# Designs tried in a protein design chat: VH-VL binders against Probable transcription termination protein NusA (nusA). Part 19

Target 1, 139 residues: Probable transcription termination protein NusA (nusA), of Halococcus morrhuae (Micrococcus morrhuae) (p15738)
Amino acid sequence: MRVTLSDTALRHIALFEDVTGASAVDCLVDDDRVCFLVATGEMSDAIGPDGTTVEQVEERLDKRVSLVENADTAELFVANALAPAVVHNVTISENASTVAYAEVDRADTGVAIGRDGETIETARRLAERQFDIDDIELA
Short names: E, the ipSAE of ESMFold2; O, the ipSAE of OpenDDE; V2, 0.75 times the mean of E and O plus 0.25 times the DockQ between their complexes.

## First folded at step 5 (VH-VL; framework fv_remtolumab_arm2)

Design d7 (from b3 with heavy chain R57T, light chain I55F H89Q; at its last look DockQ between E and O 0.94; V2 from the best seeds 0.86)
Fold by OpenDDE, look of step 5:
Structure d7 (fold): chain C 139 residues (1-139), chain A 118 residues (1-118), chain B 107 residues (1-107)
Amino acid sequence: as target 1 above (139 residues)
Amino acid sequence: EVQLVQSGAEVKKPGSSVKVSCKASGGTFSRYNIGWVRQAPGQGLEWMGYIIPILGTARYAQKFQGRVTITADESTTTAYMELSGLTSDDTAVYYCARDYYGSGFDYWGQGTTVTVSS
Amino acid sequence: EIVLTQSPDFQSVTPKEKVTITCRASQRIGSYLHWYQQKPDQPPKLLIKYADQSFSGVPSRFSGSGSGTDFTLTINGLEAEDAGTYYCQQSYDLPYTFGPGTKVDIK
């Protein structure tokens, strides 16, 4: 599945890659925040020591930055997108629509949702773009 | 070594069109955008637009919308800028330049002088 | 569009002196600001990208700083070969725009 990136997203990815040395395969751009889908295995590089690298990206973009690590499977992808919430299991249901059911640790439900629902929203947006998942439900 | 080599100088009549070419070599053509920047005599630099060769998608400055067309041929690693409806105000040196998605124009063509006069 | 201004418009400098050129953006652009040097009858050359990153092959005497709206290009110890016009350029948003340029002459 090929995702079409906006020019703004492409410019942000370019800067992100320049700063972190990590690759981003997707980028969600909002007014006050940006989410980078980091290539599998490159999250540590994107974050940097004590988060100093991603902070530098934030400073240079002048926006809040969140990172999601890419994955080869939809299940792992959803789990990564809900991080740092602990996800015990993800089940993909394919009917009229494709829905991912994520079993999240009860204590981390709020974490999975995120401030103002930003985490779950971002997860849903990325999952749709990357895996044609129509919805993510927390279980 | 990355090089951008542009076509030669042009002398045009008002109302005509000019098409400038920019041949890229020494790098991965499809990885970078090719932008066009012009400079009138004794004036500053003016961005006209760019193309993403791999996508065939071009963006233009509003000032030139409808009058400029930027294209690219990946097989020949050549970008083109065509400007129509030329007036004397279009007399300038036109540069092509490589840009990796907003990271700055790191390599430039030698420039193409376009003179518009009756 | 994002408007860039530069200061000064012109300066004549003795070799080995420090040169400071400022660029101001009409809005916050993060670090999406680049610096170019242009000599007569030549295309511009990239000096600094993303506000403070020196491009390959650029002498160490050139440095950039700033973020948001205010940026600075510094030449620590001007050389005779540094005579030319310097431009800032933003890539934060389309259209890309350039500053009006700062001409630097050698005394």
Scores: ipSAE 0.913, ipTM 0.959, lowest interface PAE 0.5, mean pLDDT 96
Fold by ESMFold2, look of step 5:
Structure d7 (fold): chain C 139 residues (1-139), chain A 118 residues (1-118), chain B 107 residues (1-107)
Amino acid sequence: as target 1 above (139 residues)
Amino acid sequence: EVQLVQSGAEVKKPGSSVKVSCKASGGTFSRYNIGWVRQAPGQGLEWMGYIIPILGTARYAQKFQGRVTITADESTTTAYMELSGLTSDDTAVYYCARDYYGSGFDYWGQGTTVTVSS
Amino acid sequence: EIVLTQSPDFQSVTPKEKVTITCRASQRIGSYLHWYQQKPDQPPKLLIKYADQSFSGVPSRFSGSGSGTDFTLTINGLEAEDAGTYYCQQSYDLPYTFGPGTKVDIK
């Protein structure tokens, strides 16, 4: 495993896979929310018709759920983690620290940040865990 | 066919230790939790702890913390539970059981009777 | 730690009738609740996982329902072979815990 998973994360992944048939490669567990990093190409299975499958996961976990699609490159990964915000380009700078600079459509800056910064913070946590990226900056 | 086979019954003196083995066959060993559940005569089921062999991670119920050690040997597909400082209150049937990350204990060993008497 | 209670403690039931067993959790546990059947001198057997999903090979007369704190196991059309003790078990949080059991007899 590239990433260490807590006992709780492992249990939530098992339930997620049981409900959706999709695979999760990572799971961030907070008090009232869970984020699953979904295997590439499996987001439609995880979401289900009109979002009904992910709603079932929320019901069974009794927590809010968000989904991020995994990617093989850091650039695509960061763009996926900021979805549905439109990301025009991602540049990775590897100097004293590794920082991803995401060029987000001006109309979508609020979407990329999310409520109380939840989207950008989730993206930062996943990017650090998966690609050792120290930060994400919006441009 | 998934099967869990446990070591035989034991009679122990107070203050001693017991080590019960649980050999798994017919399935993937390393990715499943192997849990230990005991049942005193005429009583209900009591979870003691588990191990995830591929991660080497063991977790214990607080009641047994410091007295129980759960280990696994992937080369022999065998899990072990060792309980120390035995008292008559530890007289029970000890089960091992397989679980996929909290999905329910789907396969159980036959049980190992441990009797602690003076 | 999460406490599970079961009701009733004991139930004597005529064959072909419906059996209902309840399990209540001391906190919300989502659907992380499983049901087992145990016959004398045997290990428990998994019946229902995740509140309402039948385990492989379990007869369709067994069903589960509920979420959160209140869960039910139902046997629709009791058979003589169903006599035994039924346990609920939560896997929401460690330590895993079991309910105290419900004994079902055939009359």
Scores: ipSAE 0.753, ipTM 0.894, lowest interface PAE 1.1, mean pLDDT 92
ESMFold2 (binder alone), look of step 5: mean pLDDT 93; pTM 0.953

## First folded at step 6 (VH-VL; framework fv_remtolumab_arm2)

Design e1 (from d4 with heavy chain R59D; at its last look DockQ between E and O 0.96; V2 from the best seeds 0.87)
Fold by OpenDDE, look of step 6:
Structure e1 (fold): chain C 139 residues (1-139), chain A 118 residues (1-118), chain B 107 residues (1-107)
Amino acid sequence: as target 1 above (139 residues)
Amino acid sequence: EVQLVQSGAEVKKPGSSVKVSCKASGGTFSRYNIGWVRQAPGQGLEWMGYIIPILGRADYAQKFQGRVTITADESTTTAYMELSGLTSDDTAVYYCARDYYGSGFDYWGQGTTVTVSS
Amino acid sequence: EIVLTQSPDFQSVTPKEKVTITCRASQRIGSYLHWYQQKPDQPPKLLIKYADQSISGVPSRFSGSGSGTDFTLTINGLEAEDAGTYYCQQSYDTPYTFGPGTKVDIK
């Protein structure tokens, strides 16, 4: 699927890049939160010392901000999207639909789901956009 | 050095159309938006719209919707603003300006004076 | 649309004095506020982006501050060449909008 960014998303990416010096390849915009898909290898720059850089982004956007690091493979991408939950293995099943099965540490199931399901939902949205994954299931 | 060079002054009759060009040089054309801002004599600045050349997508102020068309030619690195149904209220200096997705207009054209009179 | 107001409308200042211009937005816009200087018969010039970010080539005497709805442009030590009209502009949402401008004259 070709990613189509809204004007709002593009404006948020521009501000993100200006503040962090890191690149964002995708951006999910909701009413109260924004998620940036950070270019591979640039997560440290996006976060900054003790999270001070991403906090500046939050202040300047006036929204909560979450970060997901991009990856070259669907398996690693799904694992990154479920961070900081420990993911032991990701299996991609390609049938009538493409489903990613993520084996998450039992103690981190709640972390993978996130508050009000925000983490797993964001992971699903990004996985669909970036890798044509129709669903992510926790195993 | 980045430069935006606009077409020359225009004198138009009411009801006619005007098309102003903006030639960009010295930078990456497809990386930035081109916005259009006009200024009536002795008045402030008014945003008309912008185009994202790489996407071919434009957005317009509601005031001008249906009357303004902004286009861009990547091969010539030139943006265009066409305004139809001209009235005396459209008499103004029209500026093109470069904008990196809302980061501010960092480079401006020299302006194009459009005079509408019967 | 987001409406921007500025204060004052006009001020006459002696060289080397401090100048303060305020811009207020009708709603919260984070840091999506930029400042411009315009001199007669010239296009506007970008001075500050994202409320407080400096622009290369702009003298250090120009600075910006603020977030949300209230923003300030400060000129520390006005120079004669700083005479002109100053505008704030928001890029939080379309349509982009400008403040009405503040005219600064030199005594």
Scores: ipSAE 0.917, ipTM 0.961, lowest interface PAE 0.5, mean pLDDT 96
Fold by ESMFold2, look of step 6:
Structure e1 (fold): chain C 139 residues (1-139), chain A 118 residues (1-118), chain B 107 residues (1-107)
Amino acid sequence: as target 1 above (139 residues)
Amino acid sequence: EVQLVQSGAEVKKPGSSVKVSCKASGGTFSRYNIGWVRQAPGQGLEWMGYIIPILGRADYAQKFQGRVTITADESTTTAYMELSGLTSDDTAVYYCARDYYGSGFDYWGQGTTVTVSS
Amino acid sequence: EIVLTQSPDFQSVTPKEKVTITCRASQRIGSYLHWYQQKPDQPPKLLIKYADQSISGVPSRFSGSGSGTDFTLTINGLEAEDAGTYYCQQSYDTPYTFGPGTKVDIK
């Protein structure tokens, strides 16, 4: 992993790991929210029983928290970043730019975009940072 | 066991510089921030800055910007704080301390007394 | 820069009594607040991290509470050895800052 982390991201990751016991490999910090890229297989630890562990993280950061599970392939990564939307397929196009085309169940298009576009924007930012993907398009 | 050992006391003339060392042992040097905190006689604690050794990234309190340089040498697991342009207001005990990315300073050096006198 | 204030500046108390020290931040800092004890001629010692988390080897009479802007350190049953100065410190943003300290003496 060759992602540059800000000092603020490092501090939030340290608190996240202290509270949850799970590892974060990336962290996007905004004014009112934080997104942690959680190590593969550790989402249950990060969420905790009935979401109580991630709720503690939210309280201690005083910010909304979202979680994305890391993945080894770009296709699975993009699908994970759009969860809980049902993603049938992801195709990576490598022309002048690298674009991920995510085939999302039509009933879940709104879920994949998220409140004020937050889910799709977060997915785009993580995909660019982790896989050098220039954009994600919903198909 | 984790230990931070600092260089010895110094007496300096106004206008000179001082460089204090902080040797870390018993822990992972590169994973921790090394911070520098000073305390003038009878006064409180004043954070000067820190370094993240593995990144080589340092940050300084504005009050000391331009006068302080904090560095780290991974091969000797030693951090350094150099303060230039000394005045009598710089007379203090200087501590190094470590933390894990803002989780609190859990280990402190013994302190280095720097006295600036004409 | 985030300013921390502490109250009281000074307390003189008899052993076994409860000591309460408050720390207030100039902006919200979540739980990024830590407490230290400094005895004369010694470096500070971490007592509480992240507002309320215990540190191994620190007596259970020390506890912390609060979040956001208002934080409290409590000593439930002061011992003579607890005389010293207590500082809060924030790590929400750089520059990290300390409160001005609260001196606790034995009557």
Scores: ipSAE 0.754, ipTM 0.892, lowest interface PAE 1.0, mean pLDDT 92
ESMFold2 (binder alone), look of step 6: mean pLDDT 93; pTM 0.950

Design e2 (from d4 with light chain G30A; at its last look DockQ between E and O 0.92; V2 from the best seeds 0.88)
Fold by OpenDDE, look of step 6:
Structure e2 (fold): chain C 139 residues (1-139), chain A 118 residues (1-118), chain B 107 residues (1-107)
Amino acid sequence: as target 1 above (139 residues)
Amino acid sequence: EVQLVQSGAEVKKPGSSVKVSCKASGGTFSRYNIGWVRQAPGQGLEWMGYIIPILGRARYAQKFQGRVTITADESTTTAYMELSGLTSDDTAVYYCARDYYGSGFDYWGQGTTVTVSS
Amino acid sequence: EIVLTQSPDFQSVTPKEKVTITCRASQRIASYLHWYQQKPDQPPKLLIKYADQSISGVPSRFSGSGSGTDFTLTINGLEAEDAGTYYCQQSYDTPYTFGPGTKVDIK
């Protein structure tokens, strides 16, 4: 499904690309945070040395910034979206709805969920937009 | 080299409409927005709106809402600005300008003078 | 809409002197502020984007700074060719808006 980006998202992507030199294919905009879906293979450029590049993006946007690396498969995408949590396996179940089951390291369950559920929520939002995944469940 | 070339000067009567064209060359048309900015004699710059050609989506300043229409033809890499219900207050130089989603207007047309008089 | 103001309205400056122009936004606009130079009978020219980022082909004597609501354009060593009107412009939100402009003359 082709994602329709808002004008705000497009403006943020433009700034992101200008600062990092990396490409973003999607952008989730909230009141206090922004998530960029970084093109596959360009995550290191987006982060920069010791995170200095992404910090510049945060300063220029005046918002918290999170990054998710894009992927060609739904399984890898879900794993990337739950980073830095260690994901051992992802299974996509296609029934009445499409659900991704992610086997996360027990020690990283909290990491996969994130502060106030931000990581898992962002993962769900992106997975829906990019792969038509209706839900992500941690196993 | 990127260039924006606008149509020629217009003289219009009150109540009529004007349509200005902006032909882009030397770059990737679909990657950028085309904005329209006007400048009345001796006055500052006023943003009218822009179009995202690849999306066919336009945004307008509220002041011109319902009176201005911005369009783009990707096949000819040309943007258009049509303004209806002209009054003497619309007398100005109208510029088209390229903008990468809010990164600033890096290339400008030469301007089109529109004169509205009875 | 976001209103931009500029100071001063006008400056008459001796060549090689430093010129400072300020732009203030009615609300926080992060770094979505750009500077333009306009000479008579010409379209505006982009000088600085995103508050402080240089533009290729623009002399290094032009620089920008600021974030949030207060921004500054600096010309370090004014040249005779720098005479014109300078505008700030925000792209934080639509409608895009311009400052009223600052006219710079050469003594």
Scores: ipSAE 0.916, ipTM 0.959, lowest interface PAE 0.5, mean pLDDT 96
Fold by ESMFold2, look of step 6:
Structure e2 (fold): chain C 139 residues (1-139), chain A 118 residues (1-118), chain B 107 residues (1-107)
Amino acid sequence: as target 1 above (139 residues)
Amino acid sequence: EVQLVQSGAEVKKPGSSVKVSCKASGGTFSRYNIGWVRQAPGQGLEWMGYIIPILGRARYAQKFQGRVTITADESTTTAYMELSGLTSDDTAVYYCARDYYGSGFDYWGQGTTVTVSS
Amino acid sequence: EIVLTQSPDFQSVTPKEKVTITCRASQRIASYLHWYQQKPDQPPKLLIKYADQSISGVPSRFSGSGSGTDFTLTINGLEAEDAGTYYCQQSYDTPYTFGPGTKVDIK
């Protein structure tokens, strides 16, 4: 699926690249937050020492920022999108719809869901955009 | 070195159209947006719109919506701005300028004076 | 549409003194604010991007600060060649808009 970036997403990506030196391949823009899909291997640059670089992005955007590391496979991608929750396994079921079943460590179910469900919903949006995954279910 | 070279000055009658060209050199044409900004005599800067050449996507200020068309030709690395239905209020210097997705207009054309008279 | 205002409209300044120009936005625009200098009969020139980031080839006496709605351009130690009109411009949302300009003359 071709990912379409809004003009606002393109502007936020440009600012992100300017601050962090890392590349973003996708950007979800909401009223009070932005999520960047960071190029594989560039999360350390995006986060910075003790999170100071991503905090600078938050300050400049005047919005909360979350980061997800891109991956080449759907299974690794879903696991990355649920980080820092420990994901033991991801199984992709392709019947009438495509559903990722993520086996999350029982202690981390709350982390995988995130505040107000933001982590799981972000993961679902990115997985749909990047891999045509219709849903993510926690197991 | 990045350069933007615009077409020459024009004198137009009310009701006609003008098409200004902006040839980019010394850079990667598709990586940047081309914006159009005009300046009436003795007045400030007014953004008209831009094009994202790689997407073929143009955006216009509401004031010019319906009268302005911004296009790009990647084979000649040239952007165009066409303004129709000219009135004397359109007399201005028209600039093209390069922008990386809202990072500021870092290179500007020399300007094209358009005079609408009579 | 995001309206930018600038203060002052005009300054006459003694060389080597500090110049301060403010820009205020009608809504929050994060750090999406840029500063330009325009000399007579020339196109504008970018001085500062993203509120406070320097541009290669621009003298270090030019600096920017601010975020949200209130932004400042500072020329620390004005030189004769700095005379001109200074504009702020936002890129937070389309249509992009410019402030009305601040004219700076050498006293």
Scores: ipSAE 0.816, ipTM 0.917, lowest interface PAE 0.8, mean pLDDT 93
ESMFold2 (binder alone), look of step 6: mean pLDDT 92; pTM 0.949

Design e3 (from d4 with light chain Q53K; at its last look DockQ between E and O 0.97; V2 from the best seeds 0.90)
Fold by OpenDDE, look of step 6:
Structure e3 (fold): chain C 139 residues (1-139), chain A 118 residues (1-118), chain B 107 residues (1-107)
Amino acid sequence: as target 1 above (139 residues)
Amino acid sequence: EVQLVQSGAEVKKPGSSVKVSCKASGGTFSRYNIGWVRQAPGQGLEWMGYIIPILGRARYAQKFQGRVTITADESTTTAYMELSGLTSDDTAVYYCARDYYGSGFDYWGQGTTVTVSS
Amino acid sequence: EIVLTQSPDFQSVTPKEKVTITCRASQRIGSYLHWYQQKPDQPPKLLIKYADKSISGVPSRFSGSGSGTDFTLTINGLEAEDAGTYYCQQSYDTPYTFGPGTKVDIK
């Protein structure tokens, strides 16, 4: 499914690319935070030395910024979206709906969920947009 | 080299419409937005709207909503701005300009003078 | 819409002097602020993008600073060819808006 980006998202991607030199293929915009889906292999450029590059993006956007690295497979994508939580395995179940079951390290369950559920929610939103995954469940 | 070349000067009667063209060359047309900015004699710059050619999506300033139409033809790399219901207040130089999604207008057309008089 | 104001409205400056132009936004716009120079009978020319990013082909004497609501364009050592009107412009949200402009003359 082709993702339709808002004008705001496009403006944020443009600034992101200018600051980091990395490409973003998607962007989720909320009131107080922005998430960029970074092109595969370009996460280090997006983050920069000691996170200084992504911090510049935050300052210039005047919002909190999170980054997710894109992937070619749904399984790896879900794992990337739940980072830095350790994901041991991802299983995609295709029935009436498509659900990704992520086996997360027990100690990292809170990390996978994130502050106020932001990490898991962002992962679900991106997975739906990029891979037509209807839900992500932690196993 | 990137260039934007606009159509020639126009003299119009009140109530009529004007359509200005902007031919882009020397770059990737579909990668950038084309914005339209006008400037009345002795006045500042006023943004009218822009189009994202690759999406065929345009945005307009509320002041011109319903009266302005911005279009783009990717096959000819040409953008158009049509303004209807012209009055003397629309007398101005109209510029097209390239913008990479809010990164600033880095290339401008030479401007098109539109004069509205009875 | 986001309203931009500029100060001063006009400056008459001796060559080689430093010129400072300020732009203020009615709300926080991060770094979505750009500067333009316009000379008579010419279209505007982009000088600085995203508050402080230099533009290829623009002399190094032009620089920008600021974030949020307050921005500054600085010309370190004004040249005779720098006479013109300078505008700030925000792209934080539509409609895009311009400042009223600052006219710079050479003494």
Scores: ipSAE 0.900, ipTM 0.954, lowest interface PAE 0.5, mean pLDDT 96
Fold by ESMFold2, look of step 6:
Structure e3 (fold): chain C 139 residues (1-139), chain A 118 residues (1-118), chain B 107 residues (1-107)
Amino acid sequence: as target 1 above (139 residues)
Amino acid sequence: EVQLVQSGAEVKKPGSSVKVSCKASGGTFSRYNIGWVRQAPGQGLEWMGYIIPILGRARYAQKFQGRVTITADESTTTAYMELSGLTSDDTAVYYCARDYYGSGFDYWGQGTTVTVSS
Amino acid sequence: EIVLTQSPDFQSVTPKEKVTITCRASQRIGSYLHWYQQKPDQPPKLLIKYADKSISGVPSRFSGSGSGTDFTLTINGLEAEDAGTYYCQQSYDTPYTFGPGTKVDIK
């Protein structure tokens, strides 16, 4: 799947990179929040000491910010998108549609879903954009 | 050194069109927006639109929609702005300026004076 | 479309004094606000990006502050060469817009 970035997403990525020094490969923009797909290995730069760098991004955007670390494989990508939930395994089923089945630790099901389903919805959007995955199911 | 060099001054009749060029040097042309900003005599700055050359994507201020076309030629690192249906209200200095996705216009062309007279 | 207003329209200031210029946006724009200086017969020059971030080659007497809707450009210790017109500009959304400008003269 080829990813198209809106003009707003491009502007938010530029601000993110200027503040954090980390790279973002994708950006989801909603009315109340923004999610950055951070380049592999760059999450510590994006977060900063005690989260102070990502807090600056939030202040400058005037929106809540979430971060997902990019990954080379669909399985690791789905696990990263559900972080901080503990994911034990991800299985990709490819029939009429492509579905990722994420085996989430029982204690972390609520974390994987997130407030009003924001985490799982974000994970589904990123997985579709980056890996052409049609859905994510929690097991 | 980043530099934007614009085409020379023009005198036009009402109803005609003008096309201003903006040649970029000393930087990566396709990674930046090229915006167009005009300034009527004694007046402030007015954004007209921009192009994102790597995406081939242009955006225009509503006031100019339908009259302005902004294009880019990556092989010559040159952007163009064409404004049609000129009136005396279009008499202004027209600037091109470089912008990295909304981080501010860090380099400006020297300006092109366009005078529209009957 | 996001409207920017500036205050004051005009200031006449003694050298070495402090200049304060305000810019107000018609909606919240986060830190997507930039400041420019324009001298007569010259293109604008970027002074401050993202409300408060410095630009290489711009004297340290220029600083910015604010976020959301209210922004301030400060010149701490005005020099004779600082005479000109100062504009704010937002890049939160297209169309990008400029404030109407603040003219600063030396007394």
Scores: ipSAE 0.840, ipTM 0.926, lowest interface PAE 0.7, mean pLDDT 93
ESMFold2 (binder alone), look of step 6: mean pLDDT 93; pTM 0.950

